# VHH binders against Protein Aster-A (GRAMD1A), part 21

Target 1, 172 residues: Protein Aster-A (GRAMD1A), of Homo sapiens (Human) (q96cp6r367to538)
Amino acid sequence: SGRLLINSVFHVGAERLQQMLFSDSPFLQGFLQQCKFTDVTLSPWSGDSKCHQRRVLTYTIPISNPLGPKSASVVETQTLFRRGPQAGGCVVDSEVLTQGIPYQDYFYTAHRYCILGLARNKARLRVSSEIRYRKQPWSLVKSLIEKNSWSGIEDYFHHLERELAKAEKLSL
Key: E = the ipSAE of ESMFold2; O = the ipSAE of OpenDDE; V2 = 0.75 times the mean of E and O plus 0.25 times the DockQ between their complexes.

## First folded at step 17 (VHH)

Design A1 (from p3 with D102G S103T Y107V; framework vhh_7ubx_2; at its last fold request DockQ between E and O 0.05; V2 from the best seeds 0.00; counts 0 for: pae O 7.7 > 2, placed apart)
Fold by ESMFold2, fold request of step 18:
Structure A1 (fold): chain B 172 residues (1-172), chain A 118 residues (1-118)
Amino acid sequence: as target 1 above (172 residues)
Amino acid sequence: QVQLVESGGGLVQPGGSLRLSCAASGFTFSDYEMTWVRQAPGKGPEWIATIYDYGDTMRDDSTKGRFTISRDNAKNTLYLQMTSLKPEDTALYYCAKDWEYGTSYDVRGPGTQVTVSS
């Protein structure tokens, strides 16, 4: 279920791509700054093995709200899975909770990143997203939630894909 | 229980064509992406193409569109159509489920040898 936002091969190895997206890398910091995210904090990855880890990001995003706050607080929880010690790639499941928006208690968004190594210097990235409901909104409210959420999700991931394409020109 | 068996390889002249087949059993074939990989003597494995369960494909540019992956879910069979073959295409070709570069976590067949020579 959900929508596939990215399905592309990059000329960057799987381990490097993972570092770019899921460490405190110059790429990630630059990308989040371009998105106008502020107050960014990242917890360390923690878990019993390199094959199953979790971290939490918090940040502030701009929102379009003519009569109220112009920003919202976000907590993003990422869980990393690796098939085993040999795997350069990984799957990261992200859950994104936003505070300071209408109907914040009704839903959150979930995103699955799949990095698959194809060669020493090639990897595939797939990203899919879905909107998950905690409460069932009326039809007009659901339509608003989905319109706004998908607009933001699509802009974010299409921008990410463009920035990854630019960055791959700088690495083998 | 999962089993993959490749066929259709052989000796072919440069410029020729071959169609490789991969017979799958022991799993619900239509639910999984499938991959063709080749390995020439003394070289590392080379990803060729992947076909998703929903039919879309992804192909490495190194074969310049000469190779086409397809599937027949009713027959549990994966295919690789190869055209304009070159001596550089000489390799062992195998299909795989859950293939990832640098790992041994896939299920793959024994492979089928393709030799392009005159």
Scores: ipSAE 0.690, ipTM 0.887, lowest interface PAE 0.9, mean pLDDT 91
Fold by OpenDDE, fold request of step 18:
Structure A1 (fold): chain B 172 residues (1-172), chain A 118 residues (1-118)
Amino acid sequence: as target 1 above (172 residues)
Amino acid sequence: QVQLVESGGGLVQPGGSLRLSCAASGFTFSDYEMTWVRQAPGKGPEWIATIYDYGDTMRDDSTKGRFTISRDNAKNTLYLQMTSLKPEDTALYYCAKDWEYGTSYDVRGPGTQVTVSS
């Protein structure tokens, strides 16, 4: 099952919020540095239309949980769906594959970002996440995967929400 | 007044097909994105697919290979073609003018019941 991690309104326009989160923006760069991510690479957005595009992120994350090494390599694939001119905003689906950790072939995490414009300088951000299994692990292993994954996911998005809240105050 | 009316639901055996329709009125249909959602008893609403005013679609992976969303702007009608139906597809199906993922819809119809059972 999935979890709703962010459900907040920011005093930032939908387009600006999208630019902050889903471009090579100073905001994103600073945020990832705060997360202690290293070796970050961002591909440009590309796709079959202006409204449907994909990019790939690669980075190294620190591992603080008891299972696994001290760091891990990550490949994140993001798919962008732009809303029509009447609605504004966008949806971004993210698949995150982590390499070099126990049972890496058994699961990955998926995230959905929803940005909805409410006014010129006001937008709602919703983020939902889930753990997806390619193989079914033993019950004990599954419990460990769940505990470890959700801890990391929740910390990441709670931190993101805090930084966005700081950023919106600077834009006022 | 904005109105949405779903139809086409019913009882079908596993592996069967259904085509749902949503008749829209009270707004300029062609200017808005439209969405299909469903809700099974005891579960929250589940997003299925959205078709934008410019024609592109966004679909949930769980049903993407089996369900197809389309629209006819001349008829102010939204469609959902369902194939290879499964018991877990049993739910009340809604069309919505505005959908907020994981939360709620702004405007929807009363829904049409789809029951998949042998």
Scores: ipSAE 0.015, ipTM 0.288, lowest interface PAE 7.7, mean pLDDT 88
ESMFold2, look of step 17: ipSAE 0.599; ipTM 0.855
ESMFold2 (binder alone), look of step 17: mean pLDDT 79; pTM 0.796
OpenDDE, look of step 17: ipSAE 0.012; ipTM 0.280
ESMFold2, fold request of step 18: ipSAE 0.644, 0.672; ipTM 0.869, 0.881
ESMFold2 (binder alone), fold request of step 18: mean pLDDT 80, 80, 80; pTM 0.799, 0.800, 0.802
OpenDDE, fold request of step 18: ipSAE 0.014, 0.014; ipTM 0.302, 0.328

Design A2 (from p3 with D31S Y54W D56S S103T; framework vhh_7ubx_2; at its last look DockQ between E and O 0.07; V2 from the best seeds 0.00; counts 0 for: pae O 5.7 > 2, grease 24.8 > 24.2, placed apart)
Fold by OpenDDE, look of step 17:
Structure A2 (fold): chain B 172 residues (1-172), chain A 118 residues (1-118)
Amino acid sequence: as target 1 above (172 residues)
Amino acid sequence: QVQLVESGGGLVQPGGSLRLSCAASGFTFSSYEMTWVRQAPGKGPEWIATIYDWGSTMRDDSTKGRFTISRDNAKNTLYLQMTSLKPEDTALYYCAKDWEYDTSYDYRGPGTQVTVSS
């Protein structure tokens, strides 16, 4: 099952929050650097309309497992769904494929970002994540996948939340 | 207009089971995540579970294992299967289309009362 990782209100408008998170913004760049992500590439958003777009991110992440690789290549596909003009905000679905890690063929991770405008300079961010299995692992393997994946995912999004909070304060 | 109508609540003994239903109309049900929440007397709203449009679920740990959220898109209906009910589960149960951080919900029904008592 999925986990709710961020559920917070920021004193930042929905559009600004969206730009911070889902554009090649200084915020995002700084954040990814803090995460020690390297070789980051961002494709432009593309699609048939402005309401439905897709982009691809590639980057290298550090791996802390002493018995495994020290880094892994990641391909993240993001799909943007803009909310109607009345509500403001957006939904972004993210699929993250990590290569070079144990049992990489068994699973990938998925994230849903929900930005909802509450006021001109106020928006809610909700982020949920799940591990999706391409193959059904036996119980021990599943446990290992879950343990390793959630640790990284939770750290990432908790860090994101903290940085957003910091950015919010700086903008006041 | 978005409409949500909860049903299936009632009086049940501890250890019993109930299945709640939420009939949805006024929007494309299959395209939206849906949520169950509850509010006990004197307490604020409590999130129970969410089921996404693609079928995955997210659930609160306090009811995890006892409560199961599901949906039937063909019937525009959301379900909450409750088992091993406890007196602490006594509350008004709501389904919601959208919710906010402060446990306020943009769209929810009038709720269905669940009372667990010996």
Scores: ipSAE 0.020, ipTM 0.340, lowest interface PAE 5.7, mean pLDDT 88
Fold by ESMFold2, look of step 17:
Structure A2 (fold): chain B 172 residues (1-172), chain A 118 residues (1-118)
Amino acid sequence: as target 1 above (172 residues)
Amino acid sequence: QVQLVESGGGLVQPGGSLRLSCAASGFTFSSYEMTWVRQAPGKGPEWIATIYDWGSTMRDDSTKGRFTISRDNAKNTLYLQMTSLKPEDTALYYCAKDWEYDTSYDYRGPGTQVTVSS
């Protein structure tokens, strides 16, 4: 089942917010550094039109694992949709596959970012997330997957929301 | 075909109140967020408020709580309760589905005129 992690209005235009989150911006670089992500690689956005583009991110995240690897590899595929070439807002769907964690073959996480322009210098960001299962885990295993995944997802997006709020104020 | 029809506008004195209604048809109203927008002559559109399909709202802080958006999904109707009206609130008010600033991809009604004048 999905959860709404961010539903906020920022005093930043939709195109600017999109660039902050989905280009190789100083904001994104700083945010990922705060998350302790390493080995970060972002492919260029690619597609036949400005209204439908795709990119792939790869990175290494720290994990708490007393017995085994202390990090995990991540492949994140992002697909951007825009209603038209002049639209300021967009939807970005992300699918995150993590290798080096328990039950990695059972699930992946999906996230939807919705940016909507409300005025020249005002936009809404909605982020919702979902855990998607490739295999049906036993009830106890499912509970473990969801507890750990939601904890990570909530920390990530609540941190992102705080940093966006901080960044918009520093431009004033 | 999406159809939105606003009503409830008119001439009102400063300090007065109006309730705007927007009757929706041609889509599953209960599944969509809906938006009120106003536009004064010669000015760009101004977002007022959005209400989600489950009932939660966002409102522009600039109206300082004078305007309240609501919906009745059983009647396919969107509302805007306006109080403490001021001359600067004079505008064409319209409801919209899929509204975004500075685009042409919204479905909107023809609007209802609100005029606040002594």
Scores: ipSAE 0.053, ipTM 0.531, lowest interface PAE 5.2, mean pLDDT 87
ESMFold2 (binder alone), look of step 17: mean pLDDT 80; pTM 0.802

Design A3 (from p3 with T35H D53S D56S S104D; framework vhh_7ubx_2; at its last look DockQ between E and O 0.02; V2 from the best seeds 0.00; counts 0 for: pae E 16.7 > 2, grease 24.7 > 24.2, placed apart)
Fold by ESMFold2, look of step 17:
Structure A3 (fold): chain B 172 residues (1-172), chain A 118 residues (1-118)
Amino acid sequence: as target 1 above (172 residues)
Amino acid sequence: QVQLVESGGGLVQPGGSLRLSCAASGFTFSDYEMHWVRQAPGKGPEWIATIYSYGSTMRDDSTKGRFTISRDNAKNTLYLQMTSLKPEDTALYYCAKDWEYDSDYDYRGPGTQVTVSS
């Protein structure tokens, strides 16, 4: 049930695009503020091998829930892998656990960011997402989980793509 | 055409310090990630640290924070500051440009020998 959310070329080099998305950059800080994320913490990247680095983000997201909590806590674990030398770039896999929502123990979401350098000042970003189940939900519950999760995922990544496009134009 | 030349190695007592340099030419140094790697006799290469073009660093925990990578883009030079050196740090140290998961570094230098002995 994976979906491709972003598949776009930006006139920004692969290393800069990686820095914008995966360091504590002004772009990332501004993007998360626009999303109204609060209580944001980022651990440093660390790891035990050259191909495998990890960090943890925690934050609070607003949710549109007329009958319950108006926000939820999130723990996002990101794992970074290096890409090939002919075209700079990286892969980042994230796992997102949301706390304080119905059926939180049934599932989590996973996202893969692929950055591929196409030229010195040109890179492709692909982002795909997947809902992963820990427990098999009853069919009506599964439909609810799928609908709400994909709505949130699509809004987030379409917004990210728009902000990257805006930042690219300001850098031309 | 790409050239990487290491210097600053030598013989040092345990507990001592050394600063290694890597002079780069033949490419736009500031655009590329750079690495330090070492190889002891009879062992495979061991990654030590990476510094990206945007300034972030990654380092291997095996050195327990005794080694610090840095760069001076105006001088096209990469550095490795080593402290609290131990006999097991004895190795050939070399710098490298770029990295890929299933291959060696794009380019590497000939290395500089570091020997730690009493």
Scores: ipSAE 0.000, ipTM 0.113, lowest interface PAE 16.7, mean pLDDT 81
Fold by OpenDDE, look of step 17:
Order: C-alpha cells, then sequence, then structure tokens
Structure A3 (fold): chain B 172 residues (1-172), chain A 118 residues (1-118)
C-alpha cells in the first residue's frame, strides 16, 4: 500500500540536498522542531562501504488522537544506497516503528527517499510511503490504521516539501 | 539523447492482461531507476510503479497486486505486466526515466494507449 508523496525539483545540488535531509543538519533539526518532535537522537551513518550505510533515529512525536497517549516513541531505521557515479544522488529507505499507539504490533511505516541529481545545483526528490503489516488486521482495524497513519504521513512530507522550498529560496 | 518508446498497449476486455514494454536509449539504463505512470483524459498523471537500479520496487496501492514492474538491463527495456484489468485502468501509459508533474522536467516516451472496455 504505497503512495507517492513528494516528487519535486529543487534548485539544490543532489549532495547538498542529501546533506540537508540525511545528516545532522540545521535544516533537519529545525524541521523536526517544527514538527514538535522531541528527544531526537541520530546515530552516525555506519556500514562496510560508503555505498551502503545505516543509521538509527529515535524521537518522540505528538499524538493528536483524543483517545490514548498524547505522545509516542519512534525508532526510525534508515538505509542509504549511493547511486552509481553517473546517476548521482542516493536512495534512502526508512522504516519507522512507532510504540505506544493502538495496534502498534500490526504495522509499521516505510518510506523511500530518492534524490536524483539533474544538474550541479538541481536535484529531484521523490518520496514514497507505505504501510506495512506484520499481521493481517480485520477490515475495521485496518481502516483505522490507514486513516490514522496516512494523515500524519502526508502532513509530515507535505510540510517537508514546503520547508525545502523555503530553504531553496533562501539559498538563492 | 534520452529516448523512451512504449509499446504493448491496446484494447482489452475487463479481467484481461497486457504487458507493456519500454525501450530505452541515450543513457546508461542500468544506472537509473525507471517509472511507469499513466494519464487518463481529463485527469492528472498518476504514478504506478518504480523499479530502482538495484532491482527493488515501489508500487502504488491502487494497482498493487495487479501490476508488476520489471526490467531487463541487458536489453535496456522496462516492463509492466498488467493483470485483472479494469475500465478504470484506461489511460495513456508512460515510461519515465525522470518524471514530474511539471513537463519541463519530464523524461518520458510518447506513451502507449491502454483501453479496457467490454
Amino acid sequence: as target 1 above (172 residues)
Amino acid sequence: QVQLVESGGGLVQPGGSLRLSCAASGFTFSDYEMHWVRQAPGKGPEWIATIYSYGSTMRDDSTKGRFTISRDNAKNTLYLQMTSLKPEDTALYYCAKDWEYDSDYDYRGPGTQVTVSS
């Protein structure tokens, strides 16, 4: 169950865009703060090569559901794949495990970031997301999971896109 | 110059199957992710699936389970296997190396028409 959430060109080089999104950058820090994420931790990228690396993010997110907890703990695992030398850019797969929410054992969310260099100071960002089920919920539960998850996911990435656009303008 | 040529479209009855092909040239095909998108008359473009250079895929849930994206790097060809076709699948199908809603950044072929009708 996947959706394309971002498909935009920015006047920022692929490497720069990658650094903004996938390093401990001021941009990312500011963005997560805007999202009201707290207790953010980022592990360094690690791996056997520069072409394949992994890192872990932990943070707390606010929950707007009137029923249940007001916040949730999140563990996000990101895997970085470098593109070939001619392609430029990178792919980052993200698995997001949220704890403390209803039906947390049924599902997790996955995101794929694709950065493609188009020119020296131009890159495309594509982000796709999906809800992955660890076990099959009955129809009503699935509907609830989908409803609650997609609203948050879409808001997050739409906000990200807007902030990237703002950052782009500031760099001009 | 990047060139993409789609083929395999046609008229098919509901429940039928089609296999679309996209012949790519003008770039190192194996180094790039490829995409299938479609556009029905009066509607905006719709993303179907992506296959990455390393072979993994991402697919939209509306066609997931019915459509399969694959590639043959030796032939510089992208494929879309469509099954259980529905009238709602009627559209012009595009192969894209790099696509966006803004046509200025759209690298796709002319498209192949798929029509699902009884």
Scores: ipSAE 0.014, ipTM 0.318, lowest interface PAE 7.2, mean pLDDT 88
ESMFold2 (binder alone), look of step 17: mean pLDDT 80; pTM 0.800

Design J1 (from a14 with Y32W Y34S S61D F108S; framework vhh_5j56_2; at its last look DockQ between E and O 0.02; V2 from the best seeds 0.00; counts 0 for: pae E 15.7 > 2, unsure alone 62.4 < 65, placed apart)
Fold by ESMFold2, look of step 17:
Structure J1 (fold): chain B 172 residues (1-172), chain A 126 residues (1-126)
Amino acid sequence: as target 1 above (172 residues)
Amino acid sequence: QVQLVESGGGLVQPGGSLRLSCVASGFTFDSWESYAIGWFRQAPGKEREGLSSISGSEGGDTSYSDSVKGRFTISRDNAKNTVYLQMNSLKPEDTAVYYCAAGWDYYSDTSGYDYWGQGTQVTVSS
């Protein structure tokens, strides 16, 4: 069951927005630092065309755990697709695997970023997320996974939306 | 090695027309779906201003600044690897050096353009 986290228009062109989110950009570096992510690494984008590429990010995130580990390791795999000549923009599918948390082998999160060019200096960003299960948890475990994961996902993407709005203002 | 060469500048009377050309070498337009060619201009003492852009494998994605909409038309000939700027109803305030640029951004933002031509002078006076 997915959720729509961002559905907003920004006064930044689709190509620029893509660079801000999906390159090793100053925006991305600053945003991840604000989220207190550490040990951030990004692989190069790899593929035989500009329309279908893949990269891997690894990083450490803080977690709210009063009696256990205070951080978790993350591997995020991103796959980029171009939307085509008339639409402008791209789709990036992200799969996020977190280690060092309860029930880590039960699930991962998936996120789809859709950038649609509306004009040279204007684009729509949609982000939707879902929790994907590798193993079927009992209902109490599922509730725990859902509560903690959606809390983190919503905080992350609402923060991202705010930071994009701030960066849009600076570019104007 | 990407190179851009502008031509077609000159002296014209107000109300006249002029066609600028930008010949690209080192890449082909139909190989780069999101790569754009843009036209910019810079008048003495002013900042460089984005005017128009064209992108897409078939050249269907075009944009214009408000200052030139309706008067300027951008077009592309993929066989000649050339982008054109047709400039109609020229005014004295159109006097500037006109630049062709190639990059991932479209227009009005110079930071996204990786390659620049040498510029061609356009002068509109009586």
Scores: ipSAE 0.000, ipTM 0.119, lowest interface PAE 15.7, mean pLDDT 81
Fold by OpenDDE, look of step 17:
Structure J1 (fold): chain B 172 residues (1-172), chain A 126 residues (1-126)
Amino acid sequence: as target 1 above (172 residues)
Amino acid sequence: QVQLVESGGGLVQPGGSLRLSCVASGFTFDSWESYAIGWFRQAPGKEREGLSSISGSEGGDTSYSDSVKGRFTISRDNAKNTVYLQMNSLKPEDTAVYYCAAGWDYYSDTSGYDYWGQGTQVTVSS
């Protein structure tokens, strides 16, 4: 039921890649702007340990569906699992709650980022996503949710992959 | 729940070959393709040893320990949720229980793997 959306190697170190994606980095800011996200807020990472932290993102996304709202508010909760300094890399679980869209109470989306250090300046990024249902919608509603959600999710991560590739080239 | 099942083990003479299979099931949040699979073995009285790993994509990154490099080949069939370990030129010292494991890291360190199979016995003897 989940989909693997990114599985690519970048010539960027794991730590650098992590910073690009999961800090208030110029890369992330630029990327979100390109996505036409507005009112973006990022909480600092916080947690009980350095290896387990959480942050919250809030932003407004444009909705392209002619039937419905033109924008939606989003609350994204990210949980970071750091690997030891020698191992490099991290896992980030993301839960994305979108408000103001049809059937918002039925589902949310979840994403898992896996950054694996392969070398000093080389890392693999894997991103998997799924739609999680809080309520079981009837078949037509589910189809609508799936169609709209995956379209947005796939576009987002495909765009992310492209931008990472561009950034990679600029760093070489 | 995630399950890994090894098969293909058995008795073989020195110089012989075996092909092990690891079939995975039960992945939910993460797709099968997002997980790396590693092969390990444990001989009597010895620590578990990492042998080979393969990343989530078919034809993706692979790794081998020095002990099996050139003799063992890891491959992946995502359509069948299966990873294989082709073992050639087997030696008596290859005798062990062989395990497959799944994790988000494809390195051979046991700590990088979250799920383990029950193991399959490989015995190399004349």
Scores: ipSAE 0.018, ipTM 0.379, lowest interface PAE 5.4, mean pLDDT 88
ESMFold2 (binder alone), look of step 17: mean pLDDT 78; pTM 0.807

Design b04v (from b04 with S30D Y31S L101Y; framework vhh_gefurulimab; at its last look DockQ between E and O 0.13; V2 from the best seeds 0.00; counts 0 for: pae E 12.9 > 2, placed apart)
Fold by ESMFold2, look of step 17:
Structure b04v (fold): chain B 172 residues (1-172), chain A 118 residues (1-118)
Amino acid sequence: as target 1 above (172 residues)
Amino acid sequence: EVQLVESGGGLVKPGGSLRLSCAASGFTFDSYDAAWFRQAPGKEREFVSAIYSEGSTTYADSVKGRFTISRDNAKNSLYLQMNSLRAEDTAVYYCAAGWEYGSDYDYWGQGTLVTVSS
């Protein structure tokens, strides 16, 4: 991963935090609406207990494009790894492919969420992200991809962290 | 192949010092948290120290003030400076890298033995 975006402890248990982030929860629904995501679909989690569980999200995001479409389609594939019942928590890796943007065939973004249970009502969330290249762009194009992508990634996860902090107060 | 290889272990007198090194290969080390663990004969593996990708550090109470963790991302290396060594520090020391999740880091080394004895 390229950058650590969240490394915080919340007064929410690991299973509840996992539900808030990785089910079709009221928290997630509200958060995505705040981000102006539309056309949101989530597949069920599926897979073997010996392997990864996986789901796919699709959604439409707003983009800044003065001469073309004002939105882009996204496919996000999430893979969940459980670390064992005693440890409490999980790791979720996501891969985010955005269609309808410049240089879309050059890259995608990847994110790793780590939830560690610390107590019945306490957990740590760590989120890191990276930009993965399918094709190696020349320096100027790479700079554009990274500037736009990191701006969006940082806004998204800093907003998520603030909303998680607000939500933990409501679980008193 | 992902590898973590520890070095720098050995025999040392009480009160002495050692510096452990861990060389990482096969992955992008600078994006990962890293840690040292140890396991004494007949005891459970225990946490010693961690350094996170953003640079913050934590230490077990038993080693605070005596041990210093550091990393050199350009060399893909993790270090543990151990000062004021005691007999109770005798253990196999393990390098780990990944995201903190109890003691279940993604990658582990094979260990290097530190013996503190007169």
Scores: ipSAE 0.000, ipTM 0.152, lowest interface PAE 12.9, mean pLDDT 82
Fold by OpenDDE, look of step 17:
Structure b04v (fold): chain B 172 residues (1-172), chain A 118 residues (1-118)
Amino acid sequence: as target 1 above (172 residues)
Amino acid sequence: EVQLVESGGGLVKPGGSLRLSCAASGFTFDSYDAAWFRQAPGKEREFVSAIYSEGSTTYADSVKGRFTISRDNAKNSLYLQMNSLRAEDTAVYYCAAGWEYGSDYDYWGQGTLVTVSS
């Protein structure tokens, strides 16, 4: 089952928040650098409409596990669902495929970002995550996947939340 | 700016009917989950009914068969048809709208008072 990792209100407008998180923004660049992500590439958003678009991110992440590789390649596919200009906000679904890690063929991680405008300079961000299995691992393996994955995911999004909080203070 | 404004509250006798309305501005109901809550004097706020973005509905057990939630996209309004009203239905009724995967609704009205009394 999934976990709700962020559920917070920021003093940033929905559009601005979206721009910060889902464009090649200085915020995102700085954030990923803080995460020690390297070789980051961002494809442009593309799609059949402005309300439904897709992009691909590739990057290298450090691996803290003493066993195995020290880094891993990641391909993240993001799908954007914009809810008309009046509603303010968007949903971004993210599928993250990590290569070079133990049991990589068993699972991938999925994240859903929900941005909702509450006022001109106020928006709520909700982020939920889940581990999706392509095939069923043994119980011990599953436990290992869960432990390692959630540790990384939680750290990432908790860090994101903190940085967003810092950013909103600077904008005031 | 997002705003929800409830209306239709008032005094009604037991067994009577009342229709509450909630007019939204700054967003469209069809894109969100919407719900009615109520708070009686001295009691906690309680869930009454919800209509989800896909159109499904749910009701509290206490109002099942008596209340109906609906929305009108053209009017950008949410409704609560309340039939067979009881004294225990007396409360301030709140309209709410929210995004998916949230435990709480994000937009709330100021409420409208419904009093059921003989």
Scores: ipSAE 0.018, ipTM 0.403, lowest interface PAE 4.5, mean pLDDT 89
ESMFold2 (binder alone), look of step 17: mean pLDDT 82; pTM 0.835

